# VHH binders against SET domain-containing protein 9 (SETD9): the designs that were tried, part 21

Target 1, 299 residues: SET domain-containing protein 9 (SETD9), of Homo sapiens (Human) (q8ne22)
Amino acid sequence: MPGRLLRGLWQRWRRYKYRFVPWIALNLSHNPRTLRYVPEESKDKVISDEDVLGTLLKVFQALFLNDFNKQSEILSMLPESVKSKYQDLLAVEHQGVKLLENRHQQQSTFKPEEILYKTLGFSVAQATSSLISAGKGVFVTKGLVPKGAVVSMYPGTVYQKYEPIFFQSIGNPFIFRCLDGVLIDGNDKGISKVVYRSCNGRDRLGPLKMSDSTWLTSEIHNPLAVGQYVNNCSNDRAANVCYQEFDVPAVFPIELKQYLPNIAYSYDKQSPLRCVVLVALRDINQGEELFSNYYTIVS
Below, E stands for the ipSAE of ESMFold2; O stands for the ipSAE of OpenDDE; V2 stands for 0.75 times the mean of E and O plus 0.25 times the DockQ between their complexes.

## First folded at step 11 (VHH)

Design t1 (from s3 with S35N; framework vhh_6fv0_2; at its last look DockQ between E and O 0.59; V2 from the best seeds 0.65)
Fold by ESMFold2, look of step 13:
Structure t1 (fold): chain B 299 residues (1-299), chain A 119 residues (1-119)
Amino acid sequence: as target 1 above (299 residues)
Amino acid sequence: QVQLQESGGGLVQPGGSLRLSCAASGFTFDYYSMNWVRQAPEKGLEWVSAITGEGGDTYYKDSVKGRFTVSRDNAKNTLYLQMNSLKPEDAAQYYCAKYTEGSDYFDYRGQGTQVTVSS
């Protein structure tokens, strides 16, 4: 069982965390990232955190409503005010569906990439990169991406800068290093995959999933969660997206956390969950491949 | 291996109360969210309640909200379910469980403890 192998590894890492970080205990009452890295002006952010949050909520809400019948167990766990919110949103959507009934009689459930298109006006997907020998890349498959749009998310397990990540960092090209030293392991294979799945199960509350694990599969539920395959820019390929760090606020709707493609390695409520989005630096046309600025990704 | 041992069930009159316990071993209990599930005869497993690893947040199925209280004692590796105002529809075999690897099925369950509501 993968959980039993990971248990032994986790016990060793837990001992490292508490045994070899004596200075960190003096700062537990302060959030170091909040105190040092939340200025009103920063070159790290092309759009506001409010705009990032608004976009994610809009997309995740649309994904949630698309599968509404499958969400009934989740809704039963939520306050009546939240249930009423979705019933109201579904009533508005039913009015829109009635307008479309003269044109189509297909099932109401759309593929996640179609929901992305209907919500943001564009869709993205991974495919073979236009760069020979680069492997996979990410393309705008439908529509037009406006400058400043959130176009993708970088998935993976999130490690605080004082947490151990051996073993996974050796030869791993999918380690994203945030400006404050937080790491995101976006590798969808090997021990990285096992660690993410274990953390996902650890935090699950009945039908409530606290993160999205489908980015590790061939059929992803959050179509934004392909950012680990965005290639770096080069002399021949100018960047058209940049990475932007985003801390998930405490008020984030719990029923929508199932679409966050990130999960914290340790169970620490002091630190908000770090996510990383990709933001368009210019209008990006259908068929274009995404290329990122290289100063925010590490191998 | 993970071990979960439920106790505290029994026969109770409608409107009565019971307190279930689940002793856990074989894993780091306080790192995992824990759940109560139940199974009535000729029915599938039904999720009832959940609690986060540190015990800060609790969740309940609508039909038990306000009547059941989940809690945990991480020093004793024990999960609890206080059941008040019991109804005939609450009669079932009760199990504690955790998830692993995002499966839709709960990993590991004990023998459970039977709750019977007389009529």
Scores: ipSAE 0.521, ipTM 0.814, lowest interface PAE 2.0, mean pLDDT 79
Fold by OpenDDE, look of step 13:
Structure t1 (fold): chain B 299 residues (1-299), chain A 119 residues (1-119)
Amino acid sequence: as target 1 above (299 residues)
Amino acid sequence: QVQLQESGGGLVQPGGSLRLSCAASGFTFDYYSMNWVRQAPEKGLEWVSAITGEGGDTYYKDSVKGRFTVSRDNAKNTLYLQMNSLKPEDAAQYYCAKYTEGSDYFDYRGQGTQVTVSS
């Protein structure tokens, strides 16, 4: 009986060492390739915030349109101008499909991954990592990821630097630290899950979900919300993606917030919601696993 | 323990007005978005209105837009629904409600207050 517990602990440890753990800090000297050097804070961004926003809006809008029949209550809450916009978009899509297919094809709802592929030209999903004992990884399942593309989002509860995260951080390999000290808890289990769900409920406005909690489940609505499972690069496996911080602007469409996989721990409306996206450092082929550099040094 | 207590319902004629109140306790009221929901006889629970924790943003079902106004007094831990130009179709049990775990269902609601609209 003690042997199984030890094995479990060892397996957890092995998984932990490949994530944002103090162990990595201790071994940074041994693996310089695992360090991302940023000469200036301003150069930490590989792509512009506008490009990030544009990509997210494009994907989220596509998801929204795909599930349009389920969005009737939300639509009823929106200004007429916004409703009209979506109606126009749907009309265009239907015209495009009618031109291609004479058949009354029932607006078949596509899977989120299929929507991602149709929208960005690639899809990503979780699978067993190619790294031994790493557990889950993220793979390009279909298509080609171009350099500079947003390939994933790091989901989770966002904590300000001054907010206590002590309990959530204990043994949690899914804590992401931003350059300014903001923390994102991307753990989909235990207390972290409960906290996220609680905050989600806190902010919910009837039919309007202000964040995506589906990343905590097997039925994810935002296929990008898998970034917490991207593994650290190694000497043998160079990073092909990097983390980039993004603050959600105040003008972000409210009907699309349901796809944001991040939520603020505190109800501070004065602070923008912090998101972290993963950006491709090179072209990534179908079948490749995503690897990031967990450590950024701003020199 | 979370407690929500609705009041202010009653019988009104079509075109009349009512003001509903909800007294909240057992949680940090100003942190939570709050909702009004209603259930008419032989109908399911339907969302009516919502307001953010700080009271800065309000949302309404289309059928009540321009007639109903949601507001809150965080100092008093009280949610309000001003209902004007009431219609027979507005007759229902009205509940103050909040979400807790991001489910599609309201986790907490009070006992409700009955609104009857009859000529």
Scores: ipSAE 0.818, ipTM 0.924, lowest interface PAE 0.6, mean pLDDT 87
ESMFold2, look of step 11: ipSAE 0.486; ipTM 0.803
ESMFold2 (binder alone), look of step 11: mean pLDDT 83; pTM 0.844
OpenDDE, look of step 11: ipSAE 0.771; ipTM 0.907
ESMFold2 (binder alone), look of step 13: mean pLDDT 81; pTM 0.825

Design t2 (from s3 with S35G; framework vhh_6fv0_2; at its last look DockQ between E and O 0.01; V2 from the best seeds 0.00; counts 0 for: pae E 17.0 > 2, placed apart)
Fold by ESMFold2, look of step 11:
Structure t2 (fold): chain B 299 residues (1-299), chain A 119 residues (1-119)
Amino acid sequence: as target 1 above (299 residues)
Amino acid sequence: QVQLQESGGGLVQPGGSLRLSCAASGFTFDYYSMGWVRQAPEKGLEWVSAITGEGGDTYYKDSVKGRFTVSRDNAKNTLYLQMNSLKPEDAAQYYCAKYTEGSDYFDYRGQGTQVTVSS
């Protein structure tokens, strides 16, 4: 029996081209020291937090309206001013559809990738990487990504620098370390998946979902939530995106939190929820694979 | 369990050379990419170079290309950085780092070794 488990771990290590990193022991022994490499032209923030927020609100609102017929329980809990906002937005959308005679596509007729394309002018999706034996990658499947656009989000459970993450860190190449030591576990399998689902259930307020759990499934509702599969750049593949940290503001619409692919490990809400977006460093054409920054330093 | 111990720093004149070493233990050294990072006084921490495990492919920050050479001896679990034509801007505390490919992290924990360049 032990041979089967050990063999499975070796296959996982070789399959994803990752190395064992026992970072829990490192965090217990030393004060964390970390640096994410940001090329001189990229800087720590490529676009403003306001622009990141505006983009996420635009996309999440479009996803919400696309699925409006399934949002009735959530709408019943919202203030009348918020409900009237969506009724006004829906009325504008109906007017546009009537002019174009596309009425049949109004209620859950579009896939999330199509909504992303209609909203931002491009879409992304995971597929087999163009790098031999790199596993999955993320590609621009439609349209043109302009420089400075938010192109993806890094999903996962968010741990403050003092919180335990053992066991999920063993052989886990999907751990993202923020500049201040906050960690995001973007692994969609195993213990990491179970932890995320547990936190999602813990934070649910009746019909109100406080995070997106669909990035863990085959049918994702937030098409941006594929950032954990963006591969690292190399000498032969220059980076075309960079990571940018974003703290979700307190005023973030509660009905749109269902699309945030992050959730805090601790129920204690002493810190804003950390998200990480991927931002285009240049124009990215249809068919290109996304490659992230050169190097990030983790302790 | 992971241990990284840097050595070989010191004081040199501009244009001089130093060779840094990093003794590694507590992990299967040859399976992991390794790298060098540095922190200068009043400056941010930055990466310098990296080298893959079994393949031995090397990567350098533009400002050190042609002057620095990263290498490793997998039989001795040791990472090296040969620094030639040193400039005052190279003065920093240098750290050995263990890299996780695909996750875009260097993980470092040693005391580092100080490199000082002055006339």
Scores: ipSAE 0.000, ipTM 0.161, lowest interface PAE 17.0, mean pLDDT 75
Fold by OpenDDE, look of step 11:
Structure t2 (fold): chain B 299 residues (1-299), chain A 119 residues (1-119)
Amino acid sequence: as target 1 above (299 residues)
Amino acid sequence: QVQLQESGGGLVQPGGSLRLSCAASGFTFDYYSMGWVRQAPEKGLEWVSAITGEGGDTYYKDSVKGRFTVSRDNAKNTLYLQMNSLKPEDAAQYYCAKYTEGSDYFDYRGQGTQVTVSS
């Protein structure tokens, strides 16, 4: 009987080792391939912020257009110029579809994963990891991920360096630490979920959602918001993606914020919202699991 | 039917203390995380504090850390918020909230209790 309990604990621990920062730190000497070395902070970024922004806007706009019929309340709050923009985009999309498929104007709502594929040429989803003890992983489900592509976002509550979360994060395998000390809690369970929801509700402006909370559910609206389940690389499996920090610019369209899977813990938004994206280090084929270098050392 | 009833609000001077209570019924109380939210005049609803079902984990808004303490008595199906060193900015309608896995936020909240902080 004691053996089963120990096995269960061991299995749980094994699951944590692929995501839990403290474990990685303690075992860095044994897993050199889990480290990403960058010579300078400025070289930490694999792609430009502009490229990240461009990708996110492209995907989020596509999602918005796909669900356009559900956005009536949000649209009513937007300037006429913005409304017209989306109407024009829809018109073009419908014309293109008519030209290609002669299919009737039924705005077929696609699944978010399908929208991702149509937009970026690939899709990603959660599945059981190829690593026996890792639990969930993230896979390329369709298409080819090109080198340098944004493949995922790390969802969660964003804490500033001065905000005491470290002790509360003990045992939470979904804490991500940025280079500047900002923390993201990507846990979709327990108190982490409660905090995220609360913050999400706090920041809501009537019909305007200022962040995505659907990543906490089975009905994900942003298909990129699965980055917390990307497993760390091992000596046997090289990383094919890396983490990259991104600050959401102030000019980010308000109607598209509903797809941002991050929210600041603090109400005082003196600083831009920090997001973390995962970027492909190489071409990644359909069916491959994503593996990250979880720990970056700046030399 | 889920019911949440807040009590304990009132008028206090700055620096004073209040203890809010929330009586819960209609669900298995210890299975769910509970929380407090508040709404000040002309402001939106804001999160204040949360506590897990078993009471093992607590969380607080930064502005209330060190001053407020959330607790629960699962035997009495009651949630508490001890508020010390109250400030004018703490004045609001305080609501007890129930959190569930099936909700994007909270699925139930009470009618609220008014907290006024004035000299």
Scores: ipSAE 0.000, ipTM 0.220, lowest interface PAE 13.1, mean pLDDT 82
ESMFold2 (binder alone), look of step 11: mean pLDDT 82; pTM 0.837

Design t3 (from s3 with K98R; framework vhh_6fv0_2; at its last look DockQ between E and O 0.54; V2 from the best seeds 0.00; counts 0 for: pae O 3.7 > 2)
Fold by OpenDDE, look of step 11:
Structure t3 (fold): chain B 299 residues (1-299), chain A 119 residues (1-119)
Amino acid sequence: as target 1 above (299 residues)
Amino acid sequence: QVQLQESGGGLVQPGGSLRLSCAASGFTFDYYSMSWVRQAPEKGLEWVSAITGEGGDTYYKDSVKGRFTVSRDNAKNTLYLQMNSLKPEDAAQYYCARYTEGSDYFDYRGQGTQVTVSS
């Protein structure tokens, strides 16, 4: 009987070792590939913030249009100019489809992954990792990921450096640390889940969701919000993606915030929301698993 | 137990004003965004206005923009809706509501207060 418990603990440990910060720290000397070196902080970004924003807006807009029939209450909150914009976009999309498929206007809602593929030319999803005992991983399911593409987002509650995260951090392999000390708790279970939901509820404006909480469920609305399951690279498997920090600008469309998989622990209207995206370091083929560098060292 | 109690409804002439109040209890009030919703006769429940937990952001249905103002006093655990330039189409039962995370509906709603707009 004691052997099964120990095996279970060991299996759990094995699953965490690829994401667990303490383990990585202890094994840094043995796993040099787990480190990303950048010459200076300003060069940490692989792509521009504008490109990140452009990608997110493109994807989120596509998702919004795909679910347009479900957005009636949100639309009623938006200025007429914004409504008209989306109506025009829909009209164009329908015209394009009519021209191509002569098929009746059944606004067929596509799966989020399909929308991602249609929008970016590739899709990603969670699956069992190719690493032994690593648990979940993230794979390119369809298409080719080009170098420099945003391939995922790291979901979770965002903590400022001075904010308490002690309890949430205990045994939590899904804590991401930004260069400036900001922390993101990407754990979709336990106290982390509760905290995220609480914050999400705090910030919600009636039908207007100010963040995505679906990443906490099996039915995700933002297919990019799976970055917490990207495994770390090893000596045997080089990283094909890297983490990049992104602050959501103030001009971010409010109707699209429902797809942001991050929320601030403390409500501060003056501070931009921190997001972390994963960016492809090379072309990534269909069927490949995503692997990241866990640590970035600024020289 | 979560409780919401609306007050301030009444009969008003077109163009008149009312101020609704909602007294909240049984939960940490400032941790939750609050909404006003209304139901007119033979119509479904519709969202009217919302305010974040700390009161930093407010939003309104288009038809009430510029006429209605939502506010809150967290020290008093009270939500308010100032309604100006009332129209006949604003006549409804008004409710304050709290959202439950993970659902598409409001988990708690008061008994409501009736607003009638008639000449």
Scores: ipSAE 0.027, ipTM 0.477, lowest interface PAE 3.7, mean pLDDT 83
Fold by ESMFold2, look of step 11:
Structure t3 (fold): chain B 299 residues (1-299), chain A 119 residues (1-119)
Amino acid sequence: as target 1 above (299 residues)
Amino acid sequence: QVQLQESGGGLVQPGGSLRLSCAASGFTFDYYSMSWVRQAPEKGLEWVSAITGEGGDTYYKDSVKGRFTVSRDNAKNTLYLQMNSLKPEDAAQYYCARYTEGSDYFDYRGQGTQVTVSS
């Protein structure tokens, strides 16, 4: 391939800041209706980090309380103030210690998607895409998603830009590229699955899991963790969500880390855990499929 | 291969102290969080304490908080458990453990070391 053409392709690749690895960009043609433009290289954010954090804490706390009787070993690890907070939250919900214990055990657990609906006013799930060739997609199954809502999370192992992901990315369509070069491997099969599970075990603190591995299974515990199945927009399917990067703050409650569908490949303490949420660009009605913009241009 | 070898158990009176050690080999020790677990006769495994990799963050089951201290020496690939104010209920076979493959498939642990508390 000629030198000028190679330089042109390389410069185009650098300018566009693709959300997925470069070989995908070479295979997908330019389409102005499918491009997302951002004003600055590191500012691809629609809502504040505080709003993202608040939403995740709200959902994760609801998931934790839903399965409270199975969290006894985790509670034994926590400071008494944190343990009593959850016991008080359950008592307020049910108005009694004896009644609480009986109801909690008799009312085993609601399905995670029901908890999502009760918490945010909507639920999402994967299903066969409305696009014939796309396979899976993600749909609003209940309720209304308001503009600016966190609607999903992109799961997977997080690699810093200097880490050796190069061979796993070949033929892997689930490699998400953050604007700063951090990569997230959202593939739930093969080597990607094995690596995620290995890292999850590496970081486990006795009964306390430091990430959610259930997105790799048929019974997911975090219903937001379906973002790898959101399909790209097209001329006939305008994007209704966008990707937004979020660094998990150091103060994030340790007992809720079990619901984060991301785990760092390395144990590097200098970098916060990167997560990616999907944020609604407009109100999204029940029954609609989610579509994102895979391509971002820094203007 | 991953190898864990516990030592330091023995017989002690109530209120006494013991210090357990766990020598680790076959993996990059400081990358992994480590746990102490125990098993009394005819009981299942009970988690006791955990410590993060290079970090100093430690976690304990309620019944041992204030009495047990977990630590590690990453230069020597060794995990420790200092047990003070021992009670008869602490008597068990103690194991150091590492979880792998999301802990859904297997745990690595050693052969254990016996702690007996009697008078």
Scores: ipSAE 0.402, ipTM 0.762, lowest interface PAE 3.1, mean pLDDT 80
ESMFold2 (binder alone), look of step 11: mean pLDDT 82; pTM 0.832

Design t4 (from s3 with E101Y G102E S103G; framework vhh_6fv0_2; at its last look DockQ between E and O 0.04; V2 from the best seeds 0.00; counts 0 for: pae O 13.6 > 2, placed apart)
Fold by ESMFold2, look of step 11:
Structure t4 (fold): chain B 299 residues (1-299), chain A 119 residues (1-119)
Amino acid sequence: as target 1 above (299 residues)
Amino acid sequence: QVQLQESGGGLVQPGGSLRLSCAASGFTFDYYSMSWVRQAPEKGLEWVSAITGEGGDTYYKDSVKGRFTVSRDNAKNTLYLQMNSLKPEDAAQYYCAKYTYEGDYFDYRGQGTQVTVSS
């Protein structure tokens, strides 16, 4: 009976329509509507998937070791060989600290941004953009970013081409469009935040987290997960980073998935989890704001 | 090669009890943590409880804490879930699942056993 089905769908849409429209409208006033344009040179990868993976594993492992005393529940779920590996890595770090005799390192864990600096030689963070009308931006706060470095990650819920993205897409400037039609919703507010948290809770396996939800909060555990605030280049601001797509391999260490700032919308996905990293197009100095070569045509 | 066989489901009245079993073969059972997950119709998989291998530490989703007890007999390669004070919301297909150091830990589950709770 088609009338009863259509009436039910209309009632669900009506509830969504009125429940969240004010939040979406307020968000729209800060970000203009645009058509995506991707220059041909932006379609090629700057660095290999192996280099992206290696960088992410290095950073995530350092973050994990920095917080090791609070990871005991996660480790208890894993095979003893994995726990022994981290104990060995921690022992090597302890020997290094004693050789340096840095009392500060012995007394407390470091903040995530300092771990990023110690691991990659630079730190990034969001702050008020140098563009008056842009709101937030992302800056190199410490150190030098070498050309080809992974500088940031674009967080958010990942939608395959066929998956529904209704109210989340209305006036949402944080939707990143991959070349193959995969979408990433990097909005950390409103319906987008609710959807991401729902998927995060859905996929949790006891003490094991399958993704990072802290990019939605004021205390980010993965300091790379600020890419949704990197502004597009303009006539007065040349691009210094580009977006590069990365599929997470099946053998990714489960204890490090807690730092992946992406989660698939569909629970029973058949595709690898898509991530997007931002890669430096040149050396980037301390104090510089990041600008992407994701060219946007406003029409 | 990994085989997991759930049993012990059935029909029970609200407030009743059931004990689920999971027979495991094809891997070194006591080396791996195990979990119980469940799926109601038109819902995704929901994690229910987990138990570590030789350590025997247990974890529970808040909604079942105090009512459900997970246990294992490593000599018999068997995982158990004692479910007390059952509610209609607990009705689902229940699966046991093997944790591993590989990336996709829900790939190793059985065919499941149905739990129905009716007034």
Scores: ipSAE 0.042, ipTM 0.537, lowest interface PAE 6.6, mean pLDDT 78
Fold by OpenDDE, look of step 11:
Structure t4 (fold): chain B 299 residues (1-299), chain A 119 residues (1-119)
Amino acid sequence: as target 1 above (299 residues)
Amino acid sequence: QVQLQESGGGLVQPGGSLRLSCAASGFTFDYYSMSWVRQAPEKGLEWVSAITGEGGDTYYKDSVKGRFTVSRDNAKNTLYLQMNSLKPEDAAQYYCAKYTYEGDYFDYRGQGTQVTVSS
């Protein structure tokens, strides 16, 4: 009987080792390829913040338009100028579709993954990792990911450096640490899930969702919000993506915040919301698993 | 038990002002976003304004933007709605509403206060 429990613990450990920060830290000396060396802080970003923002807006807008019929309550809260913008965009899309397909006005809602593919030319999804005992991984399901493309977002509750997350961090392999000490808890279970939902509820304004909570479910609305399942690279498998920090600008459309998979633990409105995106280091083919460099060392 | 009690309604002329208050009790007030909703005669319940728990963000229906201001005093467990430049179409029963902890819906609403706008 004790042997089965130990085997279960060992299996869990094997799954966590690829994501668990303490284990990675202890094994950094043995796995030099898991480290990304950045000579200067300014060179930490593979792509510009503008490019990140542009990509996110493009994807989120496409998602919004795809779900437009479900957004009536949100639309009622938006200025007429914004409403008109989306109506115009829909009209153009319909005109394009009408030109291509004489078929009937049923606004066929596409799956989020399909929207991603249509928008960026590729799609990503969770699947069983190619690494033995790693559990879940993230794969390119369709298309080609070009070098420099945003391929995923790391979802979760964002903690400032001064905010204690001791309880949430115990045994949590989904803690991401930013360069400035900001932490993101990407765990979709247990206390982490409860905390995220609580914060989400706190910040909600009527029909306006200020963050995406669907990444906590099996039916995700933002197909990019799977970054917590990207496994770390190994000596045998080089990283093909890297983490990049992104602060959501104040001008971010409020109607699109519903797709942001991050929320601040503290209600500090003065601080921009920190997001972490995964950026392709090279072209990534359909069927490939994403592997990240877990640690960036700024030399 | 959660209690929400609205006050401050009354009769006002077009262009006039009112300040509504909502006294909250029975829950940790600053943990929850709050909303003002209204119901006019022969109309459904409509959302007017919302404010986050700590008061950091405020949102308004388009028709009331620039005229209405939502605020809260967490030390007093009170929600406010300053209504300026009132119009006849603003006449309604006004309610304060509390979001759930999860923020998915309103779990409590007050009894309301009547706002009448008449020349």
Scores: ipSAE 0.000, ipTM 0.222, lowest interface PAE 13.6, mean pLDDT 83
ESMFold2 (binder alone), look of step 11: mean pLDDT 84; pTM 0.855

